# Miniprotein binders against Biotin--protein ligase 1, chloroplastic (HCS1): the designs that were tried, part 16

Target 1, 330 residues: Biotin--protein ligase 1, chloroplastic (HCS1), of Arabidopsis thaliana (Mouse-ear cress) (q9sl92)
Amino acid sequence: AMESDASCSLVLCGKSSVETEVAKGLKNKNSLKLPDNTKVSLILESEAKNLVKDDDNSFNLSLFMNSIITHRFGRFLIWSPRLSSTHDVVSHNFSELPVGSVCVTDIQFKGRGRTKNVWESPKGCLMYSFTLEMEDGRVVPLIQYVVSLAVTEAVKDVCDKKGLPYIDVKIKWPNDLYVNGLKVGGILCTSTYRSKKFNVSVGVGLNVDNGQPTTCLNAVLKGMAPESNLLKREEILGAFFHKFEKFFDLFMDQGFKSLEELYYRTWLHSEQRVIVEDKVEDQVVQNVVTIQGLTSSGYLLAVGDDNQMYELHPDGNSFDFFKGLVRRKI
Key: E = the ipSAE of ESMFold2; O = the ipSAE of OpenDDE; V2 = 0.75 times the mean of E and O plus 0.25 times the DockQ between their complexes.

## First folded at step 11 (miniprotein)

Design J1 (at its last look DockQ between E and O 0.05; V2 from the best seeds 0.00; counts 0 for: pae E 15.1 > 1.5, pTM E .416 < .8, other shape alone 3.193 > 2.5, unsure alone 64.128 < 70, SAP 83.979 > 70, grease 1531.081 > 1400, copied fold)
Fold by ESMFold2, look of step 11:
Structure J1 (fold): chain B 330 residues (1-330), chain A 85 residues (1-85)
Amino acid sequence: as target 1 above (330 residues)
Amino acid sequence: STIRITFKIEAMKMEIEIEITVSDPEELAEIFRWLLELAEWFGADEVEIEVRVTPDGKYKFTIKVSDPEEALRILEEIIRLIREL
């Protein structure tokens, strides 16, 4: 269970008149709910001048919507300056929202908002969640790899279009994003099965302009080009949906195979050698394996020096990729 | 591959949470089939099954039930299905 604010304001913004009419309908019916029955107030963008700010610290709704060129994803936006979870907004209201809707917040927090025990995330992080549908449950876990690839390609695209140095964002399997050995982001996917479809909700956190606790993309840029223009969360999110919509169409039409070469160029694990430890009859047996890629089910495929194939699982194994050790828990 | 099923009942709603670690896609498909048949048997409008995939690859199934009598029947059916494993 997730704790929620006693009251919460959600600003609704649509790309076109179609999405704007959806927003009006949702407001008139007061249709959105949060866990633990937190009271929600729905506010149209046209009504939200007290909450919507055009400074560098608040998410700029107009800048984001002007960047959207997609036909499905990112065309309906829900924003709040503070939320307990963008993921809960889209997942608990999946049926009420257009598929592809995105929820963004400037700050996520833990605890209830009237106590001194409230923790807040740093401002400047791109925190968002969005929805999609799939039909084949065996490939639902692979969507997280499609999302991570779209994030890395979005950062590259924004840097290129702005004439900035390229930031080499790498994927650490299964769900982490890294720059220069430091984590800058992560992905969370959940799904609900109903009426023979998987309703998938995807959450993403990306350290764009936050000062702590690790590094962020703009800190890396300042180190490379101190006088350069900096990355904006809105531009990255727009580029993300452009890349994701293209990759999702390829993924749905041709499977992950269509994306795997780009994925393997982007992840950290190509040809990585690790030691796999097994326990056989109370003896520790060690095999050296080389990571080859992903299996069709989305787990690690490795080949040992003994030419045997290994399938390595995230929870069935203890992973220390920085030490090159993988231990089976069985 | 090993399927570990745990049951957690949280007091705020009538929810049944099943945590499953699945290493075989065919086992995952079988579990989905069982849960879908359960939901259709009790009526889709009164039962919702949420599936969450965590970053460590676990599948958590949350069965949300609007009627306490239905929740008890669902618990009994889940226990019966676990015993068949």
Scores: ipSAE 0.000, ipTM 0.257, lowest interface PAE 15.1, mean pLDDT 74
Fold by OpenDDE base, look of step 11:
Structure J1 (fold): chain B 330 residues (1-330), chain A 85 residues (1-85)
Amino acid sequence: as target 1 above (330 residues)
Amino acid sequence: STIRITFKIEAMKMEIEIEITVSDPEELAEIFRWLLELAEWFGADEVEIEVRVTPDGKYKFTIKVSDPEEALRILEEIIRLIREL
């Protein structure tokens, strides 16, 4: 049975008249495409009132757009009830979209993860991708760490504003988010160099209200405070763009050093001992090193029992990122 | 010539997808020579270069570099080459 080419509906939302005119222009030209040639239907927010069923589980466009006070990020929104990938929407249409445009979906069925593993996102997951531009290619890899920090601080800001107990969202290097030892999120960055700029597409998945496959923020929150108001995806996404814009400005002005202390307070790897492999004269030697931080290039910095500093490189073959580390002497 | 360099930063694997649309065969031959020199310079074990021709006749070079520092050096060299084209 040929699975019927289910037409993908994209709802276009603008924060201001500028972004609203962009939305109208995109609709009129029908310029947004998907890489799989899926038929795209473009709908303006003003026309979508009949498509947004009052189902409590749909992303609330108005709630999100009303929260946005950023200058560059999250001012142009693409929402769909179901997408193959939010990352494919923003990356494939990068030249047609304002910089800082975000795509959000309620259900992602072909999500790009770091591995060939299809991240099927159930309802209640916050799945989004957004665009940014960078000029210095050397610091492009570090943007994933800025994004990780912005997600963790966004969750904290929403908890604080709602008077909720703190949910300790930690970073598992390089791009995973953990609560109580369970994975609750992940980040994917891709870049394209074009016209003397790096066109970066950032994808984020965060388990907010989906109990599978691991846990979610609201399940942790219910365990701590059963009668508490739950976290909304819209609130977290709004807080994310506020944190991200601030951290991006600090990063572009002062480099990652301005965020490094906050990163080490938020990550899981302080003084972690890891086994690394060295190739010495065609023999694989296992050594133990202690993680100290990140290098300027964004690798794990570690110290050996010899007090030598090492940069830890992934072998690229291990599914467990920490089992496939090779040390290089700095 | 439009050179689209797509960096996939997947778990510190920088896959540099260079989509080079070259209109001039001489420019294409120069890019191929340079990519070969680059592969020789970094060693065949550290740099995988995949060349694909798209259905529209575009050359897509995928440079898989296991080392992101090498990937950055490769990127800087590609950017240098693009500026000289």
Scores: ipSAE 0.025, ipTM 0.515, lowest interface PAE 5.1, mean pLDDT 80
ESMFold2 (binder alone), look of step 11: mean pLDDT 64; pTM 0.512

Design J2 (from E1 with A29E P69E L73K; at its last look DockQ between E and O 0.73; V2 from the best seeds 0.00; counts 0 for: pTM E .765 < .8, other shape alone 3.108 > 2.5)
Fold by ESMFold2, look of step 11:
Structure J2 (fold): chain B 330 residues (1-330), chain A 86 residues (1-86)
Amino acid sequence: as target 1 above (330 residues)
Amino acid sequence: STIRITFKIEAMKMEIEIEITVSDPEELEEIFRWLLELAEWFGADEVEIEVRVEENGRTYKFTIKVSDEEEAKRILEEIIRLIREL
């Protein structure tokens, strides 16, 4: 086996004295672990002068926390300038952290070990993960759609408040974000059921101010309004939690139906016609379906030329879900 | 007298893991029913359920691969019977 010498510093920041006391307790107990052999050092915000430098374009903890008006989400922040996975931090320490805690990093990189689903990113990308709880497993995957909607609405809200042009961020089912046909972000959710609750960890990557690989929001904005102020990661994240907490409350109280109209206005698939292939006795038959929305389980709802309703599923053989859809009659 | 059930499923790119620990094998039928219903809800054609039993320092492991409900019920009943005889 190879010897491990990895170490990691995590800065803890709370919105109010309640969260600050939690941070002190975590530091005193040295309570946080990572899934690899990485040593973890916990640092309070007040102690973090050597890690937070304005000239490094680091995530501004004060700017973010000043923007937070939520009651649950985003009030406890974990930051590191460099991490292998923000998702691992919140998911593997779920029970030690307040529900709604967020981990942010400036750079994600490929670490050693068995880290999965890591969004590798340069500075300028908004990379964060946060936690929530749900009780009904049947609707757990729908949280991805609530998160997607909160991201798009946060971008719109920040642009509107700053007098910037509308950036038309669209949702590509199930968990990708697009502008002008190019991917600018993605959502990754995982869940573990314990103690009669689903512990959900949500990871989000959004290309705010990173020049590559595809595009970013500020590049689009420069093309529309070259002289305008640009978007900051901290502003978007604050707006995200404001929108998400409101949407999550609606979702938990009234189900996803309460958000459907706004969601369908934001996604790419309204009235999209798709050719699906069915296999009947070694024959391949092509059928055309028109996307109508989402089923109650969260898959695509479509109507065929026969006026029957179908649920569309990926076939598992394609990286692009829309290249290999299989229909199942409802 | 410790029974651990592990179930994993992926729906719309979201990974869902269910880990349940019980001491009473009488709870297994309800748990299996719930897991199978969840798999059907998300349209999973085949699922694996791992049951790990620890009894007096010995470990017994059962793995259930299910693609048919009637077969799954029969396998479940047999596994519960075997665990009760430990």
Scores: ipSAE 0.702, ipTM 0.875, lowest interface PAE 0.9, mean pLDDT 85
Fold by OpenDDE base, look of step 11:
Structure J2 (fold): chain B 330 residues (1-330), chain A 86 residues (1-86)
Amino acid sequence: as target 1 above (330 residues)
Amino acid sequence: STIRITFKIEAMKMEIEIEITVSDPEELEEIFRWLLELAEWFGADEVEIEVRVEENGRTYKFTIKVSDEEEAKRILEEIIRLIREL
């Protein structure tokens, strides 16, 4: 049986006439490519009426686009019912897309660039990737923390506007999101420096309505308020870009220090005791340190029982991120 | 001869790839200094730098200790020599 090379459909949506003309230009040139040479079919939102079956579970383009009031982020949308990776779409087409363009999918089947932790993206998961540009390479990794904050604050903003109980989404450093001790989200960032700029691709996965593999926001919400209106992926994504644009502007103007207090109120690691490894004369020595915050580079800052300050570096080989931390004296 | 430098670093589970195209070998010293400063900032002990010469398609990979400025200089001199031998 010839496996019919399933053509990937990309629906292009623009907030305004400017982004709509970009969408037409991309379609006419057939400019968008995938890294695996998958055949891409470009469709404008105005033509997509037959692809969006009234299946209550597809991402509602109109609902999202009507929510967007941002100046730079989320104004150009690529949607697909099924993708290998939203991250591959934005990163491989960075030069063809407006800065701040977002790709969303209902189902992601090949999460590329994720290490040993395959994030399953079943139906009901919010999977998106978007682009931004930065100039200072030293602060590029801190964008993960800005994104994490924007997701946590977006969930609160949607709950508030809908009169729902607050879902306390917490940050597990460096790039995970937790509710009640269970992973509900993750952030993947990559950057390529070209033409004197860092081209950053930001991927986010958030369990909104998918019950597997852990829990989702709507399952937590049903446990708190069984008769409540559920959270929609479109509402969270719209609120995310509003929070993110604000936080990104603060970050670019004032640095991460302007967000640091909010980060420490939102993360899991306040006064956490962690076992770290130290290499003394080719011997591995385990020590206990207490997490105090972040360093200027964005690593964990910790204090030893000796009152010495340490920067904690992840050992890339540890499956348990906190078991493979190495301390450096600062 | 066009020289392409590729540098990859991982910081806090973020992959950063730096690709620089150089036409003048005199710019290489400043680029190497900048890459080593970034590596030091992220607490890397060693970095891999890939140098590709476009004329012959040859790719050279160098591992540099971030704290060893003399090693970096020796590697830079070797790259310049390899370019001049083309």
Scores: ipSAE 0.740, ipTM 0.903, lowest interface PAE 0.5, mean pLDDT 88
ESMFold2 (binder alone), look of step 11: mean pLDDT 75; pTM 0.703

Design J3 (from E1 with E40R P69E; at its last look DockQ between E and O 0.77; V2 from the best seeds 0.00; counts 0 for: pTM E .754 < .8)
Fold by ESMFold2, look of step 11:
Structure J3 (fold): chain B 330 residues (1-330), chain A 86 residues (1-86)
Amino acid sequence: as target 1 above (330 residues)
Amino acid sequence: STIRITFKIEAMKMEIEIEITVSDPEELAEIFRWLLELARWFGADEVEIEVRVEENGRTYKFTIKVSDEEEALRILEEIIRLIREL
């Protein structure tokens, strides 16, 4: 097919003159591409007339950028009112964008995932993807835990600052976020090693103010405090980058151990008992183990009824990760 | 004269793809050992490596899937021998 079925506009916004000059260069080169043959138009923020007054539901670029105090992350923003994948924007254009660039959309209608399942986000959902670099492949997957923790801490900080009730956002290992037993968000990380570095792209979806699919933070908040101010996507994202940059610096300097205590207070799995299936002489035997934490490779650390420690891995056949765990002695 | 290695692994639901381009096949053994050590670190049951060679305007593609480290190294050594004979 020679015809495009979709078009998109990407608005480029920089925190300072350095990022603004990058945006101008990208527009002049017309160098950003998408994998689905979508026509791409690059627009500088200065050229987006009447954007703020036209639709109050659109992501507020000024509100977000005014909140940014980071040195690396969130200082270059790409926004589109509608986009097939924020992840594709940053991952396919990794080398063209400053590391730490973030892509945000109001509506994402075709997600990218490990299972190739489609993922749709209505307005009100915070959908973003950003980039980072790492050197040690053995710890690259642990970045998911750092991101998860930064999201939960960002929500706490915004609630505290606004005088709102506590919303207990919990982490479901390895990459899901839950409130009251319902999923409110997820994290997707991919990495490509090039030029002696792991180029990591992080996608996050968080149900802040959407009416579907399951629940959202503002719906929970209205149940607790019907007359309170509500959470805004821009506030959460700003707080996220503040927390993430601090956690990422700790992670790179001191390893994940520096974050573990806070992480285990936030996840769902402390002392959780799970049933695992073992293969003993070509027979499937079920055993109960108790989750203790994470191994150094980032898998689950558990103790069996024999008081030995095990590392839990998926068996590759189960759609429910916890249903298909196989233990390995350590 | 252009050798591209693609290696993919999934750990904790995160996809990691390694793409390395070299012009000297003597570097392949070190690269493959690094890739297999990474796979062992994450307990991968099956390892997939793609080697794409461009020589004299022709493209040669080698794709392997292995579940045993000793077998993987043997197969990769065979691929290196085939590349040297181009």
Scores: ipSAE 0.670, ipTM 0.857, lowest interface PAE 1.0, mean pLDDT 83
Fold by OpenDDE base, look of step 11:
Parts: sequence; structure tokens; C-alpha cells
Structure J3 (fold): chain B 330 residues (1-330), chain A 86 residues (1-86)
Amino acid sequence: as target 1 above (330 residues)
Amino acid sequence: STIRITFKIEAMKMEIEIEITVSDPEELAEIFRWLLELARWFGADEVEIEVRVEENGRTYKFTIKVSDEEEALRILEEIIRLIREL
């Protein structure tokens, strides 16, 4: 059986006339490409009315676009019902897309996880990637923390507006999201420096309505309030861009220090004791340290039982992220 | 001659790729200093830099591993010399 060359359909949506003209231009040039040379079909939102079956489970473009009141982020949307990676769409087309463009999919089958982990994203997961530009390379990794905060605050904002109990989404450093000790989300950022700027591609996966592989926000919500209205992916994504734009502006103006208190209130690591490995003369020595915060570079700051301060570096080889931390004296 | 510098770093599980193209080899010293400063900021002990030179339809690839600025500059001077002899 010839595996039919699965053509990828990309629906292009613009918030205003400006973004709509960009969408028309991209379609006319057929300029969007995928890294695997998958055949891409570009469709304007105005033409997509026949492709969006009234399946209550597809991403509602109109609901999302009507929620967007941001100036820079989320104003240009690419949606696909099925995609290999939202991250590949935005990163490989960075120069063709407006800064702040977002790609969303209902099903992602080759989602980029960290270090060979495929993010399996069943239906009901919110998967998106978006673009931004930064100038200072020293603070580029801190964008992961700004994104993490924006997701956690977006979930609270949607719960508040809907009169729902708050879902306490917590940050596991550097870029995972947890509820009640279970992973519900993750952030993947990549950057390419070109033309004197860091082109940043931000990917987010959030378990909203998918019960596997761990839990989702709606399962937690049903446990707290069985008769409650469920969270929609579109609502969370809209609220995310509102929080993110605000936090990004604060971060660019005042640095991460302006968000640091909120980050420490939202993360899992306040006064956490962790085992770290030191390499001393080819011997691995294990030491216990207490997490105090973040360093200026964005690493974990910890104190030893000797009262020495340490910067904790992730060892890329450890499956257990906290068992593979190497300490450096500050 | 077109000189392309590629540097990759992973910081807090974020991959950062820096690609710079220059026409003048003398600009390489400033770029190398900047890359080394950035690597040190993220606590890298060793920096791997790829330098590609395209000249007369040939591509020359140099991979540089450096731990300090003085070593980097010495290797860079040697690369610049090699480029001028091509």
C-alpha cells in the first residue's frame, strides 16, 4: 500500500487586515515549508469553513481570534488538525512569519520533546509554538521561565473568569508544569541568532482535556467541581498571550527580577533539598544542598550545609533531572 | 571569501545556535570574544566553534575547541593565516 503522501493542511488566520494580507501573501507564494519536505497546503480562514467539520473537538479559530487583544503576540495564527510539530512550522518559517505568530494543532504525531522524548499529544492537549525576538543572549534561556509563568497565570485567569476553583499549576524547573505531583505540561525553546537578533521559537504542550499519559486540567477540575464547565484550549491560549505579552514587556524593561517573586511562589523548589554530584579528582562525591532560588544566568541557586552558595547545572545524561545536577561554587 | 561561524550551546535545556557570516577575517576576534563570554556566562568549560570558509567554490571546515580566550585567539590567528594562504 503506497502510504499516501499525507499533505499537511495549514489554515492561516489574521486578527486584523495587516495579518490577513500576510496570510494571503504566504498562500499566493506557497512560501511555508516543513523540514521533511512534507507537502503543505495553505488555506485562508475564509476558505476553511468546509474543512472545519462541526466536530466539537477541533480548535475553534473564531473563539481564539475573538479573544486576542494583544499588540504583538498571537495575532497571526496557523492551525492544523494534524501536524508533525508546531515547533517545526514556526522555526523553519521564522523569516516568513510575523514576529509573535503562533502555530496550533489538535494532534501532534512527531512532537519535539527534549533529548529524544517524543511528546505524545493525544486529542485534547493544547499544543502550540510561537515566535519572538531577543537581543541579549545572556537572558535568552530565561524566556522559558516567563512562558511557564504566563501558562500558570493564564490557567488561573480562565478559572477566575469562569467562576471555577483555581487549578494550582506549579513549575518544575526548568520548563515542566505540574498539578498535584503529576506532569501536565512542558515548554521547549530553541533559538537561532541571525541578523544581530536571537530568533526564539517557543513550544508549549499542556494537557487540558487529554486523560493520558498522566492527567489533565479538566480531570483535576472534575475532581474538585464535578458539575463545572470545562476549560477550553482556546480560552487558555488567549489568556496565555495576554499574560505573556505583559510579562515579556516587564522582562524586557526590568529584567527577570520583576517576575522572580511570582516565579518562586509558583515553582516546586522552595527550600528543596537535592543531591548534587561533584567531580573531585575523578571521584564522584554526592552532596546535599538546599535550593534558594535562581542565579542571574537562570541556573538553580543552592546553599550547602557548609553555607557555601552553589550554581546547579543540569547533567544532560540523567533521566532523573535532580540526580544529574552538578554544583559549581559561586 | 565568505566566513561562517557556527556556535551551539545548551543552557537550561534550551538549544541556542549562533550563526554569523563575515567577509573580513579581522571581525572574527570580536565574535570569538563574544561567544566565549556568552559560554562563560552559561558556565561552559569548553567551547566548540565551527568555522566554514567558502573560497573559489571550495568549502573548508574548521572545528575549534577552546577553554580560554588566549587559546581561542591563537587558534584564530592560525586559521586566519591558513585562510590567507588559500
Scores: ipSAE 0.713, ipTM 0.895, lowest interface PAE 0.5, mean pLDDT 88
ESMFold2 (binder alone), look of step 11: mean pLDDT 78; pTM 0.741

Design J4 (at its last look DockQ between E and O 0.74; V2 from the best seeds 0.00; counts 0 for: pTM E .775 < .8, SAP 71.273 > 70)
Fold by OpenDDE base, look of step 11:
Parts: structure tokens; sequence; C-alpha cells
Structure J4 (fold): chain B 330 residues (1-330), chain A 82 residues (1-82)
């Protein structure tokens, strides 16, 4: 039986007339492509209203678009009920999409993880990717930290606005999100330099209402307040873009230093003792260091028991991030 | 002839791909210096740069910036002879 290559439906939504005309232009040209040659069907939001059955678990386009008050981010939305990768949609179509465009899916089945890990996201996960541009290559990796902060602050803002107990989402460097010692999210960034700019694609996965594979925000919330209203993916994504635009503007104007204090209050690594490996000639020596912060390049800054400062580099071969740290003297 | 430079770096588990296209071989020296400065900034021990021109592919693997510049001068010379 030839498995009929199921056509991928992409619903295009614009916040204003400007983004709506872009959506019409993209549909008319059929310009959006996927890397796997999957047949793409482009649908405008106005046409999709007749096709979306009231599945209470689908991403509510109107709820999200009504929450968007940003100037640059999240104003052009691509939604699909099922997608291989939101990251592939935005990265392969970067030149066709407005800067700050976002792709969201209810189910991601070939999501790009780090190091060839496929991130399968069940229904109830918030999976999205968006685009931005940067000029200074030296600070491009720091965008992961800005995104991490914007997610953690967005969850707090939604909890506050809804009168819910705060969910303490913490950052595991460089780009994981944790609650009560369990991974609830992750960030993937890629960049391509073209035409004197770094084109950055930012992918985020956040466990909002999916109980597997670890935990989700709503499971934590039910444990604290059983009768509470649950968090919605649309609310978190709207709050995210509001926080992210603000933090991105601060980052571009004042550098990461303006966010550094908030980052250290939000991360897991304050005064953490870690074992690092030194390659001294042909011998691997293990040393213990204490994490102090971040370096100017965005690596972990640590102090040795010798009071020497070190920059900690992730070994690309280590699955256990903390076991594969190599120290460099600063 | 169109010269395409491709450089890939991973910094804090972020993949950065730099693709530059130039028509003048003299611009390559400035581009290579900039790429080497970025590699140093991110603490890369080895830099891999791909240069494509007229169906030829050159792959430069260097740990020393001065060696990289010498190899670049040789590539520029080869490109001028094409």
Amino acid sequence: as target 1 above (330 residues)
Amino acid sequence: STIRITFKIEAMKMEIEIEITVSDPEELAEIFRWLLELAEWFGADEVEIEVRVDGYKFTIKVSDPEEALRILEEIIRLIREL
C-alpha cells in the first residue's frame, strides 16, 4: 500500500492588513516549502474557520492573535495541526516570511532536537519556532538565554494575570527549562549569515498540558491548586512574545548585562560545584569548580579551588552536559 | 568568477552557518580575518572554512590564525590563475 504522502496544511494568519496581504501573497505564489518535499497546502485564516472543527484541544488562532500587541514579533502566524518541524518551516522559508514570523503546531512528529534527538511532542505541548535578525555574530548565541528568560517570565505573567500560584520554571544552561527538577521545555536556535545579517531561527518546546514524557505546567499547577484554571498554550505564547520583544530591545540596546541579574535569579547554577575535565597533554585530569556566572561570550564562568577563573565549554560528544565540560583559563 | 565561502561554528549548542559570496578575491582576506576572530571569540580549537569557486572546492582546516592567512593567500593566488 503506497502510504499517501499526507499533504501538510499550513494556516496563515496576520495580525493586521500588512501581514494579511503577505499571507495572500504567499498563498497565491505557493512559495512555502518543506525540506522533505512534503506537499504543502496553504490556507488563509479566513478560509480555515470553516474547516476547523471545534476540537477544544487545537491551537486557538483567534485567542493568540487577539493577545498580540507586539510591533515586530508574533504578528505573522503559521499554524498546522500536525507538522514534522516548526523549525524547518521558518528556517527554510526565512526569506519569504516577515521577520518575527512564528510557526506553531499541535503535534510535532520529527521535531529537531539537539544532536539528532527527535523531539516528539504529544498533544498539549507548546511547540513553536520564530525568526529574528541580528548583526553582531559575537552575541548571537546569547539569544538562547533571552528566549529562556522570556519563557520563564511569560509563565509567571500568565499565572499572575489569572490569579494562579507561580510555577517556578528554572533555566538549565544553556537552553533547557525545568520545574521541580524535571525537564519541561527546551530551546533550539540555528543561525545562517546572509546579506550582512545573522538570520536566527528560534525553536521552543514547552510541556503545558502533556503529561508525558516528564511533567507539564498544568500537572504542577493541579498539584498546588487542584481547582485552578489551567494554563493555555495561546496565553503563554502571547505573553512570551510580549516579554521577548522587551528583552530583545534591552539586549540590542544595552547588551546581555541588562538581563544578567534576572538570568542568575532564574537559572539552576548559582554556586553549583561541577566536575570539569582538563586535557593536559595526553592526560585527562578531573577538577572541581564553582559556577559564578556567564562569560562575555556566554559560556559558564567558574572559579577553581586555586581561585583561578575558567570558562567552561560543552564537549559536543557528551550526552551528560555536566560530565562533558572542559575548562579553559581566562 | 563567484567565490562562495562557508563557515560553520557551534557555540553553546547553537549552530551558526556563515555563507558569504564575493566577486573580488581581495575581499577574502577581510572575511577570513572576521571568521577567525569569531572562532577565537567562541574558543574554537580548529576552524573549518569551505571555499567554492568555478566548481572547485577548497576546505581549509586550521588551528593557527597565521597559518590560515598563509593558506588564504595561496587560495587567492590559485583563484587568480583560474
Scores: ipSAE 0.695, ipTM 0.891, lowest interface PAE 0.5, mean pLDDT 87
Fold by ESMFold2, look of step 11:
Structure J4 (fold): chain B 330 residues (1-330), chain A 82 residues (1-82)
Amino acid sequence: as target 1 above (330 residues)
Amino acid sequence: STIRITFKIEAMKMEIEIEITVSDPEELAEIFRWLLELAEWFGADEVEIEVRVDGYKFTIKVSDPEEALRILEEIIRLIREL
């Protein structure tokens, strides 16, 4: 059973009166749906004081909204203390929500009725999903790189503003974030094309202050500066939308080329040498290649010791710096 | 009649689903050409396209773009006869 009722509760919060009126309309129509017929209860922020407890551990809606200076992204917020998927909320309800709406949760778990096992993301992790639109399908997957860059720059910006030491968050192609060789986050994008537009839903998980077996940003920070102020999820999310909106505008106006230099300084793969495996007559043959960047389609561009150029594709569910890449001659 | 086309592709671990609804079968050739060009752009090993019309369902999953095109042309011919 769900806590306190048989339904999922979603708190709606708008930056301005325009978004607040949208929230009222959604509540009056009860128009948001989730997969598996989970019953949804919509609550306006003004009505949610009993659910939205302003302890130090809950996402602070007012702090986040007061920080928003964007004109498109992050202006409509959906929050729940527990959800099965922030991604499902925005993707399943794309047409009902303002484009750029964000869903945030404190804890993410697998919903009842899908399986007996529940997988959860613990409190302290910044878990969010938001929406955007694109028109050119050939460059849609590059949005993952723009989002990754906005996350890393947001962390850097918050650290700089608070006088904290630099946390070197790196991008592992195509959609992972790492610090000190450990995964601290990931990006998940899906898209549905309708009415001549790609409706893109972006999910992000970032280990800010969680006690997970991997590391988190605040654990790294305490190791570097034990008496420092710590990072807050609300600060990072606000900085994310500020950076993302600027990067997205550049990307849409000038293409990914406008962001390439910063991206290559931030990813793990600059001049990286990797061994790729080929099969010749049912025998494995290994070749060494050096990562050069991205192809126009968004795959890895590499050069071999033979001076031939190659496009490298991921090998199934794993990316290994020393194997698992599929070499394709260009 | 309403013709619904569903196409799914994965690029760089991102899932892209394309759903197009048309009423005029004369538009199908352009749509299929666009879908096959996207598959080629991303170097897809397989092409999967689903077409639904008037209770009929056609599901095409092939690894050869020329075979996929021939099958889609036959589907267009069948839909025009409806």
Scores: ipSAE 0.660, ipTM 0.867, lowest interface PAE 1.1, mean pLDDT 82
ESMFold2 (binder alone), look of step 11: mean pLDDT 76; pTM 0.697

